VHH binders against q9y6x5. Designs and how they scored, part 247

Target 1, 379 residues: q9y6x5
Amino acid sequence: LPPKLLLVSFDGFRADYLKNYEFPHLQNFIKEGVLVEHVKNVFITKTFPNHYSIVTGLYEESHGIVANSMYDAVTKKHFSDSNDKDPFWWNEAVPIWVTNQLQENRSSAAAMWPGTDVPIHDTISSYFMNYNSSVSFEERLNNITMWLNNSNPPVTFATLYWEEPDASGHKYGPEDKENMSRVLKKIDDLIGDLVQRLKMLGLWENLNVIITSDHGMTQCSQDRLINLDSCIDHSYYTLIDLSPVAAILPKINRTEVYNKLKNCSPHMNVYLKEDIPNRFYYQHNDRIQPIILVADEGWTIVLNESSQKLGDHGYDNSLPSMHPFLAAHGPAFHKGYKHSTINIVDIYPMMCHILGLKPHPNNGTFGHTKCLLVDQWCI
Below, E stands for the ipSAE of ESMFold2; O stands for the ipSAE of OpenDDE; V2 stands for 0.75 times the mean of E and O plus 0.25 times the DockQ between their complexes.

## First folded at step 10 (VHH)

Design yd52 (framework vhh_8dlx_2)
Fold by ESMFold2-Fast, scan of step 10:
Structure yd52 (fold): chain B 379 residues (1-379), chain A 119 residues (1-119)
Amino acid sequence: as target 1 above (379 residues)
Amino acid sequence: EVQLVESGGGVVQPGRSLRLSCAASGFTVSSNWMHWVRQAPGKGLEWIGDIYSGGSTFYNPSLKSLVTISRDDSTNTLYLQMNSLRAEDTAIYYCATGKDYYSEGFDYWGKGTLVTVSS
């Protein structure tokens, strides 16, 4: 029988939540599986970019989803949010569900993972749900398990996305222990429900399951605001994305806009595109704007207004607060193994190996994840 | 024939520095993902860090302040600079390659070079 893999994402699940809260169901999952304590995500540490990096193994400059809001300088197209179904934005890479469907007589299934309701290279996930945040975790799980057990050709790759703890992290901030404890306990209960459902359906022993996330969360404050209106008038630029990484498209000479911004605040860095640090791998794409502003951790960029966000992400990917974790269980994985760190782009070639697929060219390194897998000689 | 040959190991006193070299033949280091990995006696493999084809590096967070990975494309050589060596750094050090375009695991390994940190 062909190997099967279910990839689950809990949006905004900061790695150190695992050490500060109790997760009995997740700990049982890890006890008989593997844990990677920190996953170094890609810059910008935002939902759409990192979810697409997980399934392509590419940095944002290579896969083209460089932010949650984008402008393409060559075609003059605008992208906003999960509602944009134009394949143009997604066609710079080949996600794993497309690879899975094109290389083998296999199907893919998706419950809300970013990009899965879009035809990419004329291929859409065999089974999918159009994005709708109102659909319960239980309904997403019911569809995924039905498709895993009742499909021809067989579903060998399935994805499941959940918006928490990101939504609550923004609303309450990660330092609100009372509210975050409630949210995280609910997530652990959902993990328990997932495992129980897979066991009851006879899927558990033969299914590889990865539980991961796209980024973390850091505490914000109304005392940590950067007001762009104090340094530059709106008439000089078009704002493509705001906070904590502002994407600036100049309406006048780029150097003039840069000079107005470069000394605006001690709590942000201002980069001309060619000066963006190489370590970000965030430079070589037409959707990266001529000027990028990067706020310091916990600082919010605003336009002469207060911010209601008590938590945010998008910050420098070297920050531990921005890092998620990865846990996995199944016949491909060792039991009871803990690993320190991997790059988020390493997940794609690992998943291709598990599924027996030849990966498309990517930035991941299979060697980084080799020790997680039973079919590899690690030692 | 593809070969990776590590050198620069030996006996070194605690607190000192060493630079290890990995000479590659039969392929180009600048076109491949290059890794440093170590194995202490009786322990598993520990990944140290890598350098991808574009030149940017990623390190094991527990070792980041103590090591630097670099390469010389003109001599097709990979380097590992190690500073402030401790007894627990005693290990066989390997260079290994993957591909930034494709990877099915570490494609090639060197034979390793032994570093012993002892007074």
Scores: ipSAE 0.000, ipTM 0.117, lowest interface PAE 20.4, mean pLDDT 87

Design yd53 (framework vhh_8dlx_2)
Fold by ESMFold2-Fast, scan of step 10:
Structure yd53 (fold): chain B 379 residues (1-379), chain A 119 residues (1-119)
Amino acid sequence: as target 1 above (379 residues)
Amino acid sequence: EVQLVESGGGVVQPGRSLRLSCAASGFTVSSNWMSWVRQAPGKGLEWIGDIYSGGSTFYNPSLKSLVTISRDDSTNTLYLQMNSLRAEDTAIYYCATGKDYYSEGFDYWGKGTLVTVSS
């Protein structure tokens, strides 16, 4: 009986939501499984970068998905967050579904996880759905469970991605208790339905399930804007990404652009690429621009306009507001165990261990997740 | 005591719509999963779709565009909306559920309601 794993992501599920709201279904899942209270994600704390870090175990500078909007200085290619299917952007790493298919001759299944509708190293997930945000959670779950139960060779690794609570977090902000309560209750109901579905199909007892997220969310305000147009004229640079981490490609002397930006606002840090703090692991990639601006938590960088976002993410990965959680249940996991913190890059080697795969070189540390697993000795 | 009572069946002309009801007593429909299943004359049971406690719906792919399952938690009633009815939709329609939130089998069934599609 080969081990099976379903990896589920609820985009933008901030860790402390678990303490501030009721999740009866998720709490029942955790009671018979494990909870990691904080997952320290990678910088920048954005959707595509962190989802790819989960499945590769690599920092963004190593896997190459360094933002949701990117420019590669060597090839002169542009990447947008509008469903770019060019394998070029994804080929700097080998995600777990590719390893699963090539190393063990098993199948993988995917419902909307970033990168799964792209052939990476000439390998695409055995079963996948082309990204479409209008496809319901139910349709995604139905396809995943059908593939888990009816495939030959067997599906041993499956992924399921859902856009909430990120979309609502942006719209309402995480401090809107009334609206966020409604959104999070709906997510808990979806978790309950997922568990019911797996039980009804006879999958629950033998399936390892991980529920996690890529980042958190912080409150923004019209009173916390940094107007980049007040700092520098558009003729001096090309803007690759804006907020809360701005990626600046100078059209003139880099030092001159830096000098115009460095003292513009007390609420952002301006870095030459080589001066980006080592702790970010955000320097050694051609897709990281010569000048990076990092806004303070809750501050939004704008171009002579107001921002309608009441919540955002992308900020410093040391901020608790940027951290997601991880919950897991299944034959590989202890029951009723709580762990304080892991790094998001640690998820990949843990998943490889559960599936019996040899991990590609990665930035995770298997020792950090050992206490979650029944077949490991915890110190 | 769990009881399910289907209603709304009858003779309908091809191309018309029909809504079936399933009144539940002895349990709360919003706390359990519910299914619609049908049996055409001389054929086996055909699964139509499910609605789970959280509101998620799953449909037989062959019927997905023709049916919608919903519930009214205030009246403890399950519904099946059917559109563009064809002669092949002639069947006895059943609602069914498990004995509790985590049940994997159909423990409770209604008596069924007959739908005849003919001119």
Scores: ipSAE 0.012, ipTM 0.478, lowest interface PAE 9.1, mean pLDDT 90

Design yd54 (framework vhh_8dlx_2)
Fold by ESMFold2-Fast, scan of step 10:
Structure yd54 (fold): chain B 379 residues (1-379), chain A 119 residues (1-119)
Amino acid sequence: as target 1 above (379 residues)
Amino acid sequence: EVQLVESGGGVVQPGRSLRLSCAASGFTVSSNWMAWVRQAPGKGLEWIGDIYSGGSTFYNPSLKSLVTISRDDSTNTLYLQMNSLRAEDTAIYYCATGKDYYSEGFDYWGKGTLVTVSS
C-alpha cells in the first residue's frame, strides 16, 4: 500500500499563538499525533522563500526564491507575485512533488502551494489549481480529497495552502487579541472540518497529515518607521525589495551607496552582500542584491510615507516571533509526542522518508526529525 | 434521541427552485457535520453535499453549481437550496449525520422528502 502525505500550510501561523489562544480541534489532532513547538525558518522570513524551503529542504540562497520580489543580475529578469509563473525563478531546486512524479509512476496534487502552478524542470504537479486567493478553503480541500481518492497513477503527495492567519496578522497585528482570537478560532474550525472530511472519506487512518506554516508575525507601529529618503536619494539606487529587508541595487559606486545607508537608523543593519551574517545562509545567489538592509523586529522601512501594516514578517529568523510550528498525524508518526525545535529545511528529508523517495541534496538533517517517526530510533 | 425531519418536497416544474429543510432534535446541528443525500427511482444513493461544524461546505462536483447547503443554528435547521431543477432531480432527499463530531459515515437519517420534477 503506497504511503500518502497531505502537507497543509496556514500562512503566518506564529508558534506562540498555540499558547495564547484556544485550539480545541488542533489540540485533538496533536493529542493523537506529534507537535514540534518551534520551527526555525529560513532567512528572509517571507512566504515564497519559506514555502519553497519546506518542499526542497534548501536555504534560499540555494533554491533561488530569495524574496517575494527579486531581480536576477545575470539575466536581468524581475520577479514579483504578479509574474511568478516564469519557470526560470523556480528551476534552481527540485521540489518534492517533482521528485515524487519522477522517481516512480506516482501523482502529486496541489491546492495553491507556491510554485505548484509552475512547470519546474518541465514537470508540473499532476493535479493543481492556478493561484487565486478568492478560492475558498473548502474548494481547495474538496479538490485535494477527490484527487487523493480518484487518481491513476495514485496521488501520494498533496499540498494545501491557506492565506490566513497571515492576511489578518498584517491587518490587525498579532497583539490585537479580539480580532486575532476570531481569526484563529475560524482556522481551528477549518482544521476540525479537515479532520472530519478525511474521516468521512475513510482517508484519516491511512493518510499522513502535516499542518505547518512558513513564518510567524510581529507587531508593527507608526512609531517604528525607518525613512530611507532621509538617508539617500532615489537617483543613487534601484529598489528591488523594501521591508523589513530592503534589497538595494546601486546605480553608482556600491561603496558610496553603502556609506549613505550605514548610519541611516539605529534600528536597521546595513550589509554589503559579502558581509551578510553566515548564519542567515543568505549570500550565495545572483538574486541577492549588493546591499541588504535588515530592520530590527517591529520596524518598517518606508519611503517618506506611513505604513498601513500593523503586523509584518521577514525579520531575523532567530526571532521566536518569526517561527511557525509543525503538527502531524498518521501512520508514520508517534502519538502524543512533543518536540521542541527543528529547522524548516528538515521537513523535506522527513517527507521524502515517509513517501519512500530518495531526496535531492538538501540542507536538512533527517536525524532532527527521527523522534517524530514510528519506524525510527531517536535514542 | 436523535431525530431528523426533512420537509419542503413536492411537485415542482422544470427550471424552478426549491428549498428543502431538515429539522434536527436531540443534538445541535452546529456541533455536528450534516449531509444531504438523494435517491432517484431505481438508482442508488447519490451524495449531494455536506456541511461541517465550522461552516465548511463540500459538494458533489456534478451538482455544485446547482445546489447550496446552509444552516440556521438558532432554529437548529439544515437547508438545501436547489436551482434550475430538471426531471433528473426527481428523488427522495435525505438529511443525515454522524453520532458525534468525529464519527465516520452516516449513523442517523431522516425518513426523506420526495421531490418530483414534472412538466
Scores: ipSAE 0.012, ipTM 0.534, lowest interface PAE 8.7, mean pLDDT 90

Design yd55 (framework vhh_8dlx_2)
Fold by ESMFold2-Fast, scan of step 10:
Structure yd55 (fold): chain B 379 residues (1-379), chain A 119 residues (1-119)
Amino acid sequence: as target 1 above (379 residues)
Amino acid sequence: EVQLVESGGGVVQPGRSLRLSCAASGFTVSSNWMNWVRQAPGKGLEWIGDIYSGGSTFYNPSLKSLVTISRDDSTNTLYLQMNSLRAEDTAIYYCATGKDYYSEGFDYWGKGTLVTVSS
């Protein structure tokens, strides 16, 4: 039988939460598996971009999902959460479930992972659920485990996405220990449920399971606002995305818009597209706007008196607050091994190796993850 | 030694067609994912499309109507057919493949072939 892999994401699970809260079920998972303490995600540190980087191994400029809200200057199309099912937005890369289905006689299954309800290169996940936030974790898990046990061709790659702790991180902020403690305890219980369900169904011993996340979370405040309306009149530009990375499409000369913005606030950096720092790998795509504003950690860009989140992400990917973790268990992984850091793009070539798939060219480095794997040499 | 050698580039007028070749040695095209990528002057790498071992092809949607990827397994050669060439198609064209032990960027590609579209 071919190897099997279940990839689980808890959206917005900041790596430092592991130090500040107790996770007995996750700790038991790690004890018999591996932990990567920090995963350096891609810029911008947002949900859709980073989820697609995990499954393609590519920087955002290469896979084309450059934000949660996008505008494509060449085609004049606009992307938002409500029209994410247009394959146009997703077709600049080939995600692992497409490779899995086309390279081998195998099936893929998906419970709500971004992109899995979209036909990409005319290929949709063999089994999938249309995105619906009201569907419980238990229902998603029941469908995934049913498909892992009862599919022909066999499901060898499965994904499971959950919106917490991101939703609560935004609502309460990561410094609200009372509310965050409750949310994180519930997530640990869901991890316990996952392990028990896999054991009950006879899947646990032969299934590789990765638990990870797309980004972290930082505390925001009413004392840390950047009012864009005080800098520039709305008649000079179209706003494609606002905070903490504002995507500015000028209606007039780009230089004039840039000059109005460049000295507006000491707590944001203003970049012409060609001046965006190379370390972000965020420049070479038509969906990246001519001017990008990047707020300092914990600062929120607003349009006069708008409602602010108490927690947010999207900030510089060098910030530890933006980093998730990765934990894994299964026949491919060592037991009781801890690793300090990997890049989020490294997950894709590791998963391809586990599944015996040939990866598409990608930005990941297999050598960064080889110490996690039993069939590899670790120096 | 794994080697990929592109050929067929040159100066071509707008609206015309051109076919690029990629000859592989130490490596079997029909057993591997093969990619075409390009780099225009002052721009980053742009993925054009690929062909997998089973013969299925995938294309960058911005280029889908303009290009076709094929191979000749008997000569171990990959092809890129380009139609209705435009000035913006001016670039160095590379054939490329990756391994499971891939490190940041492409593991195996040729030196590239320059295509200049000008009247």
Scores: ipSAE 0.000, ipTM 0.120, lowest interface PAE 20.9, mean pLDDT 87

Design yd56 (framework vhh_8dlx_2; at its last look DockQ between E and O 0.01; V2 from the best seeds 0.00; counts 0 for: pae O 15.8 > 2, placed apart)
Fold by OpenDDE, look of step 11:
Structure yd56 (fold): chain B 379 residues (1-379), chain A 119 residues (1-119)
Amino acid sequence: as target 1 above (379 residues)
Amino acid sequence: EVQLVESGGGVVQPGRSLRLSCAASGFTVSSNWMGWVRQAPGKGLEWIGEIYSGGSTFYNPSLKSLVTISRDDSTNTLYLQMNSLRAEDTAIYYCATGKDYYSEGFDYWGKGTLVTVSS
């Protein structure tokens, strides 16, 4: 039987939550599998870009999902969470579910993972749910497990997405111990439900399961605001993406816009597109705007609008607060093994290996995950 | 009334250069963003590039090396400089302006000028 893999994402699950809160179900999952304590995600540390990096192994500049909000000057198209269905945005890469589905006697399934309800390279997942935040985790889980168990051709790759603890992190801030404890307990319970469901269906021993996240969360405050209106008139630029990494499209001379912004705040770095630091791998795409503003950790870029977020993400991907974790269980993985750090793009070649797929060119390093796998030599 | 009038088109040999002009009236070119688009025979509209009020320019990546957009504020005229013309550059060229660059299309168009690249 071909190997099967379920990829699960809990949005905004900061890595150090595992150290600061109790997760009985997740800890049991880890005990019987593997843990990567920190996953260095891609810049910008936002939801759509990082989820696509997980399934493509590419930096954002390469796969073309460079933010949650994008604008293409050539086609005049817009991308947002409410407008993400145009294959134009996704076709600069080939995600793993497409690769998998193009193989003989294989199919893919998805429960609301970004991009899975869009035909990419004229291929859409054989089974998928349209994104709807109102749909319960249970319903998503039930559909995924049904497809894994009863489909023909068999589902060999599946994705499952859940919006927490990201939404709550934004609302309460990650430092709110009372509220976040409650939220994280619910997440652990959902993991328990997932494991139980797999066991009940007889899938637990044969299914490879990866539980991960796209990014962490940092504490924000009303005392740490960067108001762009204090530095530049709105008529001089268009804001394509706001905070904590603002994408600026100048309506006047780019240099003039840059000069007005470069000293706007000591807590914000301003980059011309060609001067964006190489370590971000965030330069070589036309969808990246001419000027990028990067706020320091915990600072919020605002206009004359009040921000209600007490937590946010999207900051420098070297910040620990932005890092998620990865846990895995199944025949492909060791038991009781912990690893310190990998890059988020490393997940793709690992998944390809597990599934016996030839990976597309990617930025991941298979060697970084070898120690997690039972069939590999760990150096 | 907003009016745009293109000129400078004609028959040109491959490898040659051509500059198109767009005379604007009813508004100030330096106060608005303006752009160039073209339509080849049997093809759809293709965006060439645009210039913003402050002078920033943006180009179709496929054409960037071959075109330059500029303006003369004193004459209220937009220009498209095209170099190393090829047969595939044969098209009707339009200058246009809109309310903003978020628009799916331009609000105001010229009548266009035909450029034919032929040996």
Scores: ipSAE 0.000, ipTM 0.215, lowest interface PAE 15.8, mean pLDDT 93
Fold by ESMFold2, look of step 11:
Structure yd56 (fold): chain B 379 residues (1-379), chain A 119 residues (1-119)
Amino acid sequence: as target 1 above (379 residues)
Amino acid sequence: EVQLVESGGGVVQPGRSLRLSCAASGFTVSSNWMGWVRQAPGKGLEWIGEIYSGGSTFYNPSLKSLVTISRDDSTNTLYLQMNSLRAEDTAIYYCATGKDYYSEGFDYWGKGTLVTVSS
């Protein structure tokens, strides 16, 4: 039967946390497996887009989840954290749990990975949890391990999502050593619990486990605000998304709105859609608005004069502060191997290989991850 | 030197609640996984549940609604809360831990504390 894979995300886990904080449990996991020190994620470096890129291998313009807040002008539909269940938004791609279920008679399980509680192409995994941030890590882990161990047809692909260290990174900022040390120690303890639970259930030796994240976190400050209301009246545009990449739908001539914004701050780049840098791969989707504003690292776009954020993400994906890591352990992976970098879209074709799935067309490159895998020649 | 000392046992009436304590020394309760096991007269050992260093708890399904495992890091103490006690809960209750975090068995045991449920 195909190998089993558990994909785990700890939201907002910046790659250099591994160097700057202590992770005895995660380091033991890495020592017996593989580490990719930096994963270059996709622009914009937000939660919904990057989690969908991991499981589709596609840039945001290609999978259609282009931000955490979106608007479709033709259908007049809105997408947000509280309104994310309409398959319309998700149907521009086929995520791996759908492919797993459709290409072979197999089942998939999900503990709250973005999109897994949506019937994408009329297909939802056989086992899933509806998103609820109040559900503990241990309950998510219990459900996932129960499904991996006891389901018929067997669960061969499973996901597990956890909101930290992202939530605390926003609250404290990544430079708050005292608070982030406490938060990251708790994360390491949960990784230890995950590994110990897999061992106690007899799953550890034959299950492939990937521990990764969607993005990092950068330090923000009340000294680094861009007040949009000081540059342009609300009446000239509809605001679809705010910070650090604002999505602007003009109500008047687009060039007039652009001209009002272009000199608003030296710490913000203003792009007409056709002028968005090609390296972002962020242009060819109707959900990308006619004007976007991209704040410099650590700057916050606000409508009023205040912000509660001490950390944020969503910035240029070339910034090391936006990059997560990837660690993996299991029969498919080498032991004790460290790799410098991959693209986040490369994770999808690697997972398809591990599971024996034919990947859909995607932006990932299998060759970038071959050195992680025992069945591949690394040259 | 690892030592575990259970306390809080005794005679209780059916339907009542009881909290057992396990004082640990020689290690920090949050640095390892710990658990509770019981042995009724003339019976084998029955696993009750365990707590991992991250605070995750896992229970014997037959006991899950009746018991709660917790710990207090400031006093280095593990607890077992038992509710709605029945005559069949009469047993010696042990706390235990592995020799290290990744151990798959209990290597260190307390001497146990007797709970008798009788009216």
Scores: ipSAE 0.014, ipTM 0.522, lowest interface PAE 8.4, mean pLDDT 91
Fold by ESMFold2-Fast, scan of step 10:
Structure yd56 (fold): chain B 379 residues (1-379), chain A 119 residues (1-119)
Amino acid sequence: as target 1 above (379 residues)
Amino acid sequence: EVQLVESGGGVVQPGRSLRLSCAASGFTVSSNWMGWVRQAPGKGLEWIGEIYSGGSTFYNPSLKSLVTISRDDSTNTLYLQMNSLRAEDTAIYYCATGKDYYSEGFDYWGKGTLVTVSS
């Protein structure tokens, strides 16, 4: 009977939501499992980069998904949410579902996790759904649980992705307690539905379940805008990504573009690629542009327009507002254990250990997650 | 005290639709899971489907195309919508719930409502 793992992501679930709102279903899950209060994600703190870091254990410069919008200077290819199915973008790393299928006679299943509808190193998840945001949580859950129960070779690794609370975090901002309370209650109810469905199907006691997220959310304002058009004319550069990390590809001399940007706003840092802080691990990839602008927390970079976003993410990964959490339950995990912090890249080697897989070289440290696991000595 | 009261049954012609209601008291529908079960004359219980606290619905595969389960949280009421009714859908229809959200079976049942499909 091989070990089984279901990895669930609720996009944009800021860690401190757990302290400011009530989650009765999630608290019952944690009571018989483990909680990591803060997960330090990778820079930039965006959806596609961090979801790929969770399943590869790599920094963005190493796995190649460096933003939600990218340009590769060597091949001249462009990546965006509408152009994300080219395997080229995903082939710089080996995600866990590929390893799961290649090392053992096992299947993988996926409901919407970024990258799972793309053949990576000529391998696609055994069972998957093409990304479609209109597909309900219950349809995703129904497919995942059907595949976990009715597959040969057995599905041992499954993923499930949900777009909330990120979408509402952008629309309302994380400080809108009335609207966020309603949204987060709905998410807690969906966690309840997940647990109940697994119990009704006889999966609950023998399945390892991880509930996590890719990033948090911070409050934005119309009073905190950086107008890039007041700094530099758009004819001098190509804009690859805008906010809160702007990726600038110069059309003229790089130094001239840098000098026009460097002192334009006290609320953003302007970096030449080689000057990007080492702590970001965001330098050594052809998809990272020659000039990067990093807005201060809560500031939005705009092009002579107002922003309708009341919340955003992508900011410095040292900011607690950018951190998600991790909760887990199952035969691999202790019961009632609380841990303070891990790095998001540490999730991959932990999952490989649970599944009995040999991890590909990665930036995670298995020692950081040992205290969560019943078969390990806490250090 | 948990109470479930089904209504909306009666005699209907083949091919028509019918919606059954289940009024719940003693607990909040949106904080628990509920389902529908039927029993045709001289036969055993047949599970129709269920709805969980978050609104996720799961159905008997044999019936999925013919039925829809929904609820109104403001009135604490569960519904079963049935379409394209056939003579074999003649049964007593029960709504049911677990004793708590984490129960793996139905602990509380209504008294049932009879649906007769005939011309």
Scores: ipSAE 0.014, ipTM 0.546, lowest interface PAE 7.5, mean pLDDT 91
ESMFold2 (binder alone), look of step 11: mean pLDDT 82; pTM 0.823

